# Ledger of designs, part 11: VH-VL binders against Arf guanine nucleotide exchange factor sec74 (sec74)

Target 1, 130 residues: Arf guanine nucleotide exchange factor sec74 (sec74), of Schizosaccharomyces pombe (q10491r548to677)
Amino acid sequence: KVFKLGILIQNEKVRKDRLLSNREVGVILTSSQLMFFKNVYWISGLLDQLEDFKRSHSFSPCYFSPHLTSLSADYIIPLSDLVAYGDGSRIENELYSFSVKQKNQRTHVFSVTNVDELNDWLVKINFVST
Key: E = the ipSAE of ESMFold2; O = the ipSAE of ESMFold2 at other seeds; V2 = 0.75 times the mean of E and O plus 0.25 times the DockQ between their complexes.

## First folded at step 4 (VH-VL)

Design c01 (from p08 with light chain S32F; framework fv_praluzatamab; at its last look DockQ between E and O 0.67; V2 from the best seeds 0.00; counts 0 for: pae E 5.1 > 2)
Fold by ESMFold2 at other seeds, look of step 5:
Structure c01 (fold): chain C 130 residues (1-130), chain A 123 residues (1-123), chain B 112 residues (1-112)
Amino acid sequence: as target 1 above (130 residues)
Amino acid sequence: QITLKESGPTLVKPTQTLTLTCTFSGFSLSTSGVGVGWIRQPPGKALEWLANIYWNDDKHYSPSLKSRLTITKDTSKNQVVLTITNVDPVDTATYYCAKDEGYSYGYDAFDIWGQGTLVTVSS
Amino acid sequence: DIVMTQSPLSLPVTPGEPASISCRSSQSLLHFNGYNYLYWYLQKPGQSPQLLIYLGSDRASGVPDRFSGSGSGTDFTLKISRVEAEDVGVYYCMQGTHWPYTFGQGTKLEIK
């Protein structure tokens, strides 16, 4: 089961004396894991399908093409291994950041351009990972 | 200019608790992404990471020592404190504190180190 | 814990000659964000360690261009293109991709 999907900005800041860069990453939150995709084309296509489904006002379940179970993620974090939280920082270009603490791994930092979207990610990740 | 300095006892008896304070200047633990870590080096041996604490009170400990380690901070005093309980001669080492800016947005770790303080554990 | 293995452990070098130090990790250091959190430190005699290289290949501020880092995943190398007397000391690699942070055993570089 998919609880949320979207495109996040992965913050890439190495040191104060080095230029900040950011790249987009596709993210799918399921009942058991966060799935990450470097090729955002597939996620953009899924987002379009979801919007089309919402506009149709169908009472049938939304099914994605390709099926979400057939997607090969570039990286996966099990929900048992993570906590998401806001880190209180905002970076240039009005990005809103949050952190995903992963067991035994360096913390991941992601941003969105909209504070409501940031809060929705945080709430859903932490709710599903309870 | 960023500086860190370790302070604490130079001689400690087995079974006692060792308390080390890192006092720093030129940066603050109120800054997002910033942390301080502790590393030790037994005489003639390699460096060994002990613990980190970050601005948001996130803490990490060496698993082999975790039951004996406690790291805390006082942001207003620019201090980080490490305690190690029930010390024994194997804990004899030079103890360093170092700034870690690589948590979330910076990727360098331990870019600035203190001078170190030698702690000897002996009866 | 990720084991970091350095070789050689002792490296005598003639001044002016190149030097190369290997660091291998028991697991990949490539984080999802695309970076290898691999660091090189130099501890000169009687001094605290100093950062030379971060993220496998980036030089820290003030580090001479004769130092370079390379590698990805599990195999990393520190090279000194022309060793000088001031380069004497013990070189450590450290990984920061996984908790706990772990160091290699050190490589003692000394002048023959």
Scores: ipSAE 0.288, ipTM 0.765, lowest interface PAE 4.2, mean pLDDT 84
Fold by ESMFold2, look of step 7:
Structure c01 (fold): chain C 130 residues (1-130), chain A 123 residues (1-123), chain B 112 residues (1-112)
Amino acid sequence: as target 1 above (130 residues)
Amino acid sequence: QITLKESGPTLVKPTQTLTLTCTFSGFSLSTSGVGVGWIRQPPGKALEWLANIYWNDDKHYSPSLKSRLTITKDTSKNQVVLTITNVDPVDTATYYCAKDEGYSYGYDAFDIWGQGTLVTVSS
Amino acid sequence: DIVMTQSPLSLPVTPGEPASISCRSSQSLLHFNGYNYLYWYLQKPGQSPQLLIYLGSDRASGVPDRFSGSGSGTDFTLKISRVEAEDVGVYYCMQGTHWPYTFGQGTKLEIK
């Protein structure tokens, strides 16, 4: 049900004469929505759980603690009314950005530090948004 | 210095198509996050947003007018064009174009406005 | 559509005295990124609008310190600490968090 999770950088400028502000946000992609979390520390724990599961070579399903249905997201975007795309912008030469356009609301901009992770987010978001 | 200037007819008959051109200088629609919007103001009344177009050709229209509005741009000419089909006397207004940096990276909306052009629609 | 409601609609003020204009939105303007996309414009007689305040509280370039914006979510206020003759005109709030962008109905400020 979870297709991807990770920590993204939310890149936004206030005005042209100011430095780009970088803020970390936790993101979980499910089959129906993107979930956003201001507290990123527990995302690291979920990533560790996923990696530990893969290293064990278990055939059992991966179970997360806490259970994902009990998580309280700070913001949710339903996949039915969004599209993600890369705009090719490089902020500070070390970030790769993509946009999440939501119907009826201002576009969200996120970045990651490597292009493979960027492409994986785009592919997976657009795959489940069908 | 950033400037915008609206041009088009001052008198239009009902049912005709109104075409307005915004010509600007001091900025470019090749700049990420930059856009141009159109706002109108009927005589003695409040401002009403019509449409926006951005550097990446993303477009937004007032829902009540969407079927009648088309916004396009020519980045090399520093122009944005708004058309309003099937005009009616209620479309009589001063039409403004304005710079908008608020798409993805900026937070300003309509920080610089043109002088406006009055368009009268009369039978 | 987000309805923006201004009060008062007419505001006569004695020169040198403070003025306050309220703007309320029918839905929260607070974006997940922590900003309220709420703007204040002044349209002086015979002129096009000019930006005074962006993001609820930030003054645009060249705007005097006597103008200040405050508020968050649905309730916003523009204050002028000492009104001057050049402040005459119609003040509009606008929201840019949601499409479509929407304006308040305007507040006409006049010197008594």
Scores: ipSAE 0.207, ipTM 0.741, lowest interface PAE 5.2, mean pLDDT 82
Fold by ESMFold2-Fast, scan of step 4:
Structure c01 (fold): chain C 130 residues (1-130), chain A 123 residues (1-123), chain B 112 residues (1-112)
Amino acid sequence: as target 1 above (130 residues)
Amino acid sequence: QITLKESGPTLVKPTQTLTLTCTFSGFSLSTSGVGVGWIRQPPGKALEWLANIYWNDDKHYSPSLKSRLTITKDTSKNQVVLTITNVDPVDTATYYCAKDEGYSYGYDAFDIWGQGTLVTVSS
Amino acid sequence: DIVMTQSPLSLPVTPGEPASISCRSSQSLLHFNGYNYLYWYLQKPGQSPQLLIYLGSDRASGVPDRFSGSGSGTDFTLKISRVEAEDVGVYYCMQGTHWPYTFGQGTKLEIK
């Protein structure tokens, strides 16, 4: 089951509050994994399907369950190995950043355009990883 | 200008606790993504990483030495302290502290180093 | 832990000639973000190490363009196009993709 799906800005080579290198990545959070996709167009298509699904099921508490049988994730992190946290920092006063810490791996830094989206990612990742 | 300087005893006896202080200027450990690490080098041997501490108090230790190492910081004093317990002659080395911005950013790891302090463990 | 292996361990070079140092990791250093967290340091005699190359191929501030880094995954190379007397010292590679950080054994570059 998909708990959250979206596009994040992956921050690398950040200098203080300046982005020197960044790219968009597609992300799917399931009950067991955090999946990353370089092909954001694929994820955009899934986001469109999710919006259509929500419009059709606005009165029922259910998870989006599209056909994901051909998922080709570029990177997968088991939820048993990670925790997400934000330090309240902003990049160039435009983006809100949060970190995903994986055991024995380099920390991943992502940004979103608003604080509500930041909090939603943090809550959902930490909830399912517990 | 960024500088780091190590300080501590030059001679320590086996079984004692070694405490080293890194005092730095030109940057702050209140800055997101910034950290300080400790690296040592026994005479004539290769560099060995010991521990890192970051602005958010996140800490990493060499697994082989973890039970003997403690790293702490005092952000207001611009100091990072490394403690190694139960030293023996094999801990004889030049100890360096260095600035690390590699926490969550792919910038540089250990871009600026202190001058090093030689610690001899001998009875 | 990731093992970093350098070769050669000793590299005598005539001034003006090129030099090449290899660094091999026991597992891939390529991160999902597309970067190899591989660093090259030079330690001149009696001095602290200094950063030469970061992220596999990016030159650190003040480093001459005769130094270049290349490679990806498990095999990396540091090249000096024309060795000068001031380049004498021990060269170390280090990986930062996985904790703990690990260094190679070092390559001693000497003028012959």
Scores: ipSAE 0.257, ipTM 0.747, lowest interface PAE 3.9, mean pLDDT 83
ESMFold2, look of step 5: ipSAE 0.046; ipTM 0.682
ESMFold2 (binder alone), look of step 5: mean pLDDT 93; pTM 0.950
ESMFold2 (binder alone), look of step 7: mean pLDDT 93; pTM 0.949
ESMFold2 at other seeds, look of step 7: ipSAE 0.201; ipTM 0.734
ESMFold2, look of step 8: ipSAE 0.197; ipTM 0.734
ESMFold2 (binder alone), look of step 8: mean pLDDT 93; pTM 0.949
ESMFold2 at other seeds, look of step 8: ipSAE 0.200; ipTM 0.740

Design c02 (from p08 with light chain S32W; framework fv_praluzatamab; at its last look DockQ between E and O 0.54; V2 from the best seeds 0.00; counts 0 for: pae E 7.1 > 2)
Fold by ESMFold2-Fast, scan of step 4:
Structure c02 (fold): chain C 130 residues (1-130), chain A 123 residues (1-123), chain B 112 residues (1-112)
Amino acid sequence: as target 1 above (130 residues)
Amino acid sequence: QITLKESGPTLVKPTQTLTLTCTFSGFSLSTSGVGVGWIRQPPGKALEWLANIYWNDDKHYSPSLKSRLTITKDTSKNQVVLTITNVDPVDTATYYCAKDEGYSYGYDAFDIWGQGTLVTVSS
Amino acid sequence: DIVMTQSPLSLPVTPGEPASISCRSSQSLLHWNGYNYLYWYLQKPGQSPQLLIYLGSDRASGVPDRFSGSGSGTDFTLKISRVEAEDVGVYYCMQGTHWPYTFGQGTKLEIK
């Protein structure tokens, strides 16, 4: 059900002095939706559980199934008509950026610290949304 | 100081393609979050948004006009071009270009406007 | 598309008196990041529109503090505390929360 989870960086212009502010957001990609969490501690806990699970099931065909019932997403995007693409082939402040575009909605721009994470998010989002 | 200026034909015949160019200074479309949009206003009527383009080449079009609209940019020339195919008399309007920094979580939508250019579609 | 409805459409006002313009959206403009992407523009006769208010309530650079914006969700108001002759023109609200961007029909403020 869960294809990927992680913490992404959002660059927001602050009203005062028009300075960019980096904000962390928790993200869960499922088979049907992309879920956003302002409280990144919940996602950090799930990432820890995932690492523990992988260590315990290194040769198992078992799937990681976290308990999501107690978590409430701050925002949810259905994966219909969703596309992700790299919008920064150039490194800005050593960050790699990508956009998530949904029909009729404001575009979401995220940054990650390495190119492997960038490619993994793009591949998984586009795979599930097609 | 930021300025934008529209240019193109002032008279166009029905069925032809209208091409408008926005030339700007004081900012660059190589800057993250920056974009330019086109808005038109028929004589005596309300403003109507047409299309936006951003630094990363992300584009948005008015759904009712999308099949007729193309927006492109030339970052090195500080220009944004809008084309409208198969024009008819109802496309007669003053066309404006304006700077938009409202991308994603940005907040400045159409903060600086060009002077506008009146385009008349008539035989 | 989100429909933006302004009232009144015509607003005659005596200089020095206050003026108020309403803007209503067919859907909520409150984004999940907490902002209302609602904008107010003034188009003076023969001139291009100019930005007055962004994000519902923030004044654009150079805009006098006589202008104020308020509201959230679907109901928004632009107020001018003391109207001056230079304020004559057509006022437009615009929403940017959803694509396409949509404008209201405009409110013509005239000195009586």
Scores: ipSAE 0.399, ipTM 0.779, lowest interface PAE 2.4, mean pLDDT 84
Fold by ESMFold2 at other seeds, look of step 5:
Structure c02 (fold): chain C 130 residues (1-130), chain A 123 residues (1-123), chain B 112 residues (1-112)
Amino acid sequence: as target 1 above (130 residues)
Amino acid sequence: QITLKESGPTLVKPTQTLTLTCTFSGFSLSTSGVGVGWIRQPPGKALEWLANIYWNDDKHYSPSLKSRLTITKDTSKNQVVLTITNVDPVDTATYYCAKDEGYSYGYDAFDIWGQGTLVTVSS
Amino acid sequence: DIVMTQSPLSLPVTPGEPASISCRSSQSLLHWNGYNYLYWYLQKPGQSPQLLIYLGSDRASGVPDRFSGSGSGTDFTLKISRVEAEDVGVYYCMQGTHWPYTFGQGTKLEIK
């Protein structure tokens, strides 16, 4: 089951260009995993499908085309391996940041454009991580 | 000009707690992505990473030493403090602090080092 | 923990000749973002370590162009095209792709 889907801003330092760069990354939160996608062009289609489903007022489950199990994530974090937190987050150019600490890996820092989205991501990630 | 300097006791007895302070200038831990790490080098041996702390208070410890290590920071004083409990002669080493910007996708790791401080643990 | 294995551990070199140091990791250092977080440091006698190479191949500021790094995944090399007397010391590789950060054993470069 998908709990949240969105496009997040991933913080990146590019010292070889002498600039800090931030890029968009697609993120899908399921009951067992966080999935990350470098190319976000197809995620817009999934977001459109979700919005259309909400407008339809259907009793049926939302089914995505293509099927979500056919998606190939660029990176996956099992929820058993992570914790998310917002403490110490810095607002940069009206961005709100949270961190995803992963066992044995570099910590991932993500940003969103408003605080309600920040809190929704944090609550949902930590809830499904039990 | 970026500088780091380690301070603390030079001689410590076994079972005591070793407290080391890294005082730095030319950068701040209020800056996103910035951190400070501790590395030690026993006499005649290789470098050994101990711990890192970052601007957002994220902390990482060497797994073999994690039960004995505590790292903290005071951003307003430009200080990072490392504590190692229950020291033993094997903890005799030169201790370095170093600036790190390798958090998340950062490129730099330990680009500027302090001069180091030798700590001897003996009875 | 990722084990970093350097070869050779001792490297006597004639001045003016090239030198090459190998660093091999027990797991791939290639991050999903496309970078290898591998670093080379030089510790000259009586000094603190200094950063030479970051991301496997990029020279740090002020490092002479006779130093070059190459490799990807698990196999990395530091090359010195012409060794000078000031290059003596111990060279360390370090990986930063995974926690904990881990160093190689060091390679002592000395003039024959």
Scores: ipSAE 0.153, ipTM 0.724, lowest interface PAE 5.6, mean pLDDT 83
Fold by ESMFold2, look of step 5:
Structure c02 (fold): chain C 130 residues (1-130), chain A 123 residues (1-123), chain B 112 residues (1-112)
Amino acid sequence: as target 1 above (130 residues)
Amino acid sequence: QITLKESGPTLVKPTQTLTLTCTFSGFSLSTSGVGVGWIRQPPGKALEWLANIYWNDDKHYSPSLKSRLTITKDTSKNQVVLTITNVDPVDTATYYCAKDEGYSYGYDAFDIWGQGTLVTVSS
Amino acid sequence: DIVMTQSPLSLPVTPGEPASISCRSSQSLLHWNGYNYLYWYLQKPGQSPQLLIYLGSDRASGVPDRFSGSGSGTDFTLKISRVEAEDVGVYYCMQGTHWPYTFGQGTKLEIK
């Protein structure tokens, strides 16, 4: 089961001189995994399908084309012992940041353009990660 | 140019609290991803990591020392403070602070170090 | 805690000859994001440590290209293609993939 999907901005340094660059990544949150996709082109298509499904007010399950089981993630994180939290500030006037922390592992920092989107990611990741 | 400098007592008696201040210039803890860490080196021995603090106030401590360590920052003063309670002669070491940009997708950990300050714990 | 084991612990070398230092971790340092957070430092006599290699293989700014790092997972190597007199000191590996950060015990490189 998919709990959320979207495109996030990963914070990344371009080189040692502390220049920052932002990288878009596709993210799918399932009941057991957080899946990352460096090529975001097809994620946009899945997002469009989800929005069309929501507007249809269908009582049927939302089925994606292509099926999510046929997707090959560039990286997968099991959800055991993960937590997401806000970092207490915004990066820019239009961006809001949150962190995904796994026990004893390095933390990821992601950004979104909307505080409601930030909170939705935080709530859903923490809900499914126990 | 980035610099860090450690300051604090050179002699401390057992059971006392050791307070070390790292004062730095050329960077700020208001910058996303930036942190400062403390590392110590007993005379003639290997380096030992103690604690890190980051711009967002995220903190990490060496598990073996966690009950005795406190790390704090003052971003406006460009300072990070490490406190070690109930010191013992085994805490005798040179203490370094160092800049860390290894938080989430950072490429460097401890790229710039202070000169170090020797702290001796004895009666 | 991840144990970092260096070998050799003492490395006498003749200037102009190559040198190789091994660092092995008790667990994989390959983070889920695809990076090995493995660092090499040199502490020259009487000085603070200086960063040589980050992320297993990337040279820090100002580090000569005679220094190279390689490896992934649990086995990492620092190589010096031609040792110079200024290269003497103690070399440490450090891992930053897992908290707490841990250092190897050091390799003392000396002129023989």
Scores: ipSAE 0.038, ipTM 0.662, lowest interface PAE 7.1, mean pLDDT 82
ESMFold2 (binder alone), look of step 5: mean pLDDT 92; pTM 0.945

Design c03 (from p08 with heavy chain Y103F, light chain S32L; framework fv_praluzatamab; at its last look DockQ between E and O 0.69; V2 from the best seeds 0.00; counts 0 for: pae O 6.1 > 2)
Fold by ESMFold2-Fast, scan of step 4:
Structure c03 (fold): chain C 130 residues (1-130), chain A 123 residues (1-123), chain B 112 residues (1-112)
Amino acid sequence: as target 1 above (130 residues)
Amino acid sequence: QITLKESGPTLVKPTQTLTLTCTFSGFSLSTSGVGVGWIRQPPGKALEWLANIYWNDDKHYSPSLKSRLTITKDTSKNQVVLTITNVDPVDTATYYCAKDEGFSYGYDAFDIWGQGTLVTVSS
Amino acid sequence: DIVMTQSPLSLPVTPGEPASISCRSSQSLLHLNGYNYLYWYLQKPGQSPQLLIYLGSDRASGVPDRFSGSGSGTDFTLKISRVEAEDVGVYYCMQGTHWPYTFGQGTKLEIK
């Protein structure tokens, strides 16, 4: 089961008055893992399919379930021992940032353009990881 | 200027507990993302990581030594303390503390090191 | 644990000539964000280690431009374009991708 699809902005702190690096990444949150894709256009296509499905099934109890047997993620984070959190910080005062940390691994930092999207990612990631 | 300095006994007998203190200046462990770690180096051997502690009291230990290690901090005193129980001669090493910002936003792992303190374990 | 392997372990170099040190990891150090969490340290005789290179290729503050880091995934190289007498010491690579942090065994750079 897919809990959330989206595009996140990856953020990296760079030393010495150097600018932060921002890159888009596609993300699929499932019941067991976070899957990341460098091909954001493919994820955009899935988001379009999801919106079409919601529009066509607004009165139906049916759920969107994309065919995932051919998925090849560029990076996978298992949800065990995973926590997502926001520290209230902004990237360049424009983006809302949050962090994802898994036991024994580096923290990942992402941004979104609005606070509602930030809260939705935090709630869903932490809900599934528990 | 950022500085760190290790202090503790220079000689310890086998089976005793070794306590080392890292005192630092120029930064604070109240700053988000900042931590301090301990690394040791036996004479003529490679560097070995022991433990890290961060601003939020998150702690990480070398798996092979975890049962013998305790790391704590006193943010108000700018101090980090490492305790090693039941020492033996193979624990003879120079012990370093170093600043680490690699845990969160920062990517500097052990960017500033203390001078090191040699601890000899012998009867 | 991630194992870090350096070669050569001993590197005699004539002053003014280039030097190259290899570091290999048992697992990829490439993060989703595109960075390799690999660090290079220099320990001069009788001194503490000092950070030379962070994130695989970025020079630390005060490090001369004759030092450069390169590589991605599991294979990394530290290069010194023209070795000077002050560069003598033991060079260590370290991975910071996973806990525990692990160091290579060290490469001793000596003047011939």
Scores: ipSAE 0.191, ipTM 0.703, lowest interface PAE 3.8, mean pLDDT 83
Fold by ESMFold2 at other seeds, look of step 5:
Structure c03 (fold): chain C 130 residues (1-130), chain A 123 residues (1-123), chain B 112 residues (1-112)
Amino acid sequence: as target 1 above (130 residues)
Amino acid sequence: QITLKESGPTLVKPTQTLTLTCTFSGFSLSTSGVGVGWIRQPPGKALEWLANIYWNDDKHYSPSLKSRLTITKDTSKNQVVLTITNVDPVDTATYYCAKDEGFSYGYDAFDIWGQGTLVTVSS
Amino acid sequence: DIVMTQSPLSLPVTPGEPASISCRSSQSLLHLNGYNYLYWYLQKPGQSPQLLIYLGSDRASGVPDRFSGSGSGTDFTLKISRVEAEDVGVYYCMQGTHWPYTFGQGTKLEIK
């Protein structure tokens, strides 16, 4: 089961005087894992399908093309030891960042351009992680 | 200019608690992403990581020593304190504190080190 | 714990000649953001360790360009293009991608 999908920005500082290039990553949150995809274009297509489904006011399940069970993620993080956190505050250049802390791994940092989207990611990740 | 300095006893008897203080200047633990870590080196042996503490009070301990270690900070005094309970001769080492910026805002680990303090555990 | 394995453990070098030190990790150090959190330190005799290389390949401030780091994933190399007398000491690799942070065993570089 999919709880959220979207595109996150990897926008982390390398040093105090250097910034990473804005790099987009596709993300799917399921009941057991976060799935990451380097090719963001097809994630945008899935988002369009979801919005079309919402507009149709269908009470039937949303079906994606391609099927989500056929997707091959570039990276997977299991939810069992996962916490997301951030304050949701707007920062420079209208970016809002949050951290995903995983046991035994250096923390992952992501950004979005919309504070409501930030808060929705935080709530959903923490809800399904334990 | 960033500096760190370790202080504590040079001789400790087995079963006692070892308390080490790292006093630093030129940076603050109020700065997001910043941390301080402790590393030790037994005479003639390799470096061994012990613990880290970060600005947000996030703490990490070496799993093999976790039951014996406690790390705390006093941000207003620019101090970090490490305690090691129930020491024995294998804990004889030079103890270093070092600045760590490996969370959120930085990617460096242990870029600036203290001079180290030798602690001998002997009966 | 991630095991960091260095080779060689002892490295006698003639001044002016190149030197190479290998560091291998038991798991990949490549983070989702594209960086390897792999560090090289030099501990000169009687001194504290000093950072030489961070993120696998970037030289720390004030480090001469004769030092270079390379590698990704599990295999990393520190090279000194022309060894000088001031380069003697013990070289350590350390990984910071995974908790706990772990060091290699050290490589002692000495002048023949």
Scores: ipSAE 0.090, ipTM 0.701, lowest interface PAE 6.1, mean pLDDT 83
Fold by ESMFold2, look of step 5:
Structure c03 (fold): chain C 130 residues (1-130), chain A 123 residues (1-123), chain B 112 residues (1-112)
Amino acid sequence: as target 1 above (130 residues)
Amino acid sequence: QITLKESGPTLVKPTQTLTLTCTFSGFSLSTSGVGVGWIRQPPGKALEWLANIYWNDDKHYSPSLKSRLTITKDTSKNQVVLTITNVDPVDTATYYCAKDEGFSYGYDAFDIWGQGTLVTVSS
Amino acid sequence: DIVMTQSPLSLPVTPGEPASISCRSSQSLLHLNGYNYLYWYLQKPGQSPQLLIYLGSDRASGVPDRFSGSGSGTDFTLKISRVEAEDVGVYYCMQGTHWPYTFGQGTKLEIK
């Protein structure tokens, strides 16, 4: 029911003369929502668990501690009528940015440091949101 | 120095089309993130947002009026045009255009306003 | 559409005294980036509106420091620490987090 998890970077102009700092946000893409977490410490732990699972070469399903259904997101974007888009090109600080647009909402802008990761986010968000 | 000025008819008959032009200086719609919006104010009433257009030709309309509104721009002339079809006495208002940096970098909605132009719709 | 509700609608004040205007939104104005796209405008008698406060709390250029904005989510306040005669007019809040942009109904500040 989780399609992707990771850490995204918020990198957008917030005021006329300043950019939003490269602020990290934890993100979980489920079958119905993008879930956002301001404190990324524990989501880094989930990523570590995933890496440990991949190193074990186990044929068993990957289970997370804590279970993902017990997480309380700081912000949630429902996936209805949502589209992610971007051109995959990098910007300042070698970041690749994309936009997440939902009908009637101000657009959200995120970045990652790896173009393959960018493309994977775009594909998965758009797949699940249709 | 940034300025905007509204121009158009002062009197329009019901059912006619109202065309308003915003002419501005000191900024350009070629600048990423920049837009121009239209706001109206019936005499003695509150402000009402009508429409926005941005540098990339993205457009937004008030949902209650969207079937009657058309917003366009001419970047080379520093002009934005609002058209309201099938006007009615309820459309009597002072019409303002204003600069908006709400798309892409969204830091100020309407930081600089024109002086306004009063349009009366009367038979 | 997001409904913006201002109170009071009429605000008579004695010069030199503080004033406070409330603005409530029907939905949260807090964007994922941590900012509230909430604006305050002053329309002086016979003039076009002028921007006072953007992003809930930041003063626009040339706005005196006696004006301050605060709040987050759905509840926002504009305060004037010491009202002057030039502050007379109608104050509007506006939200820009959601389309369509929407204004409050206005608060008329008058000297009593």
Scores: ipSAE 0.101, ipTM 0.703, lowest interface PAE 5.8, mean pLDDT 82
ESMFold2 (binder alone), look of step 5: mean pLDDT 91; pTM 0.943

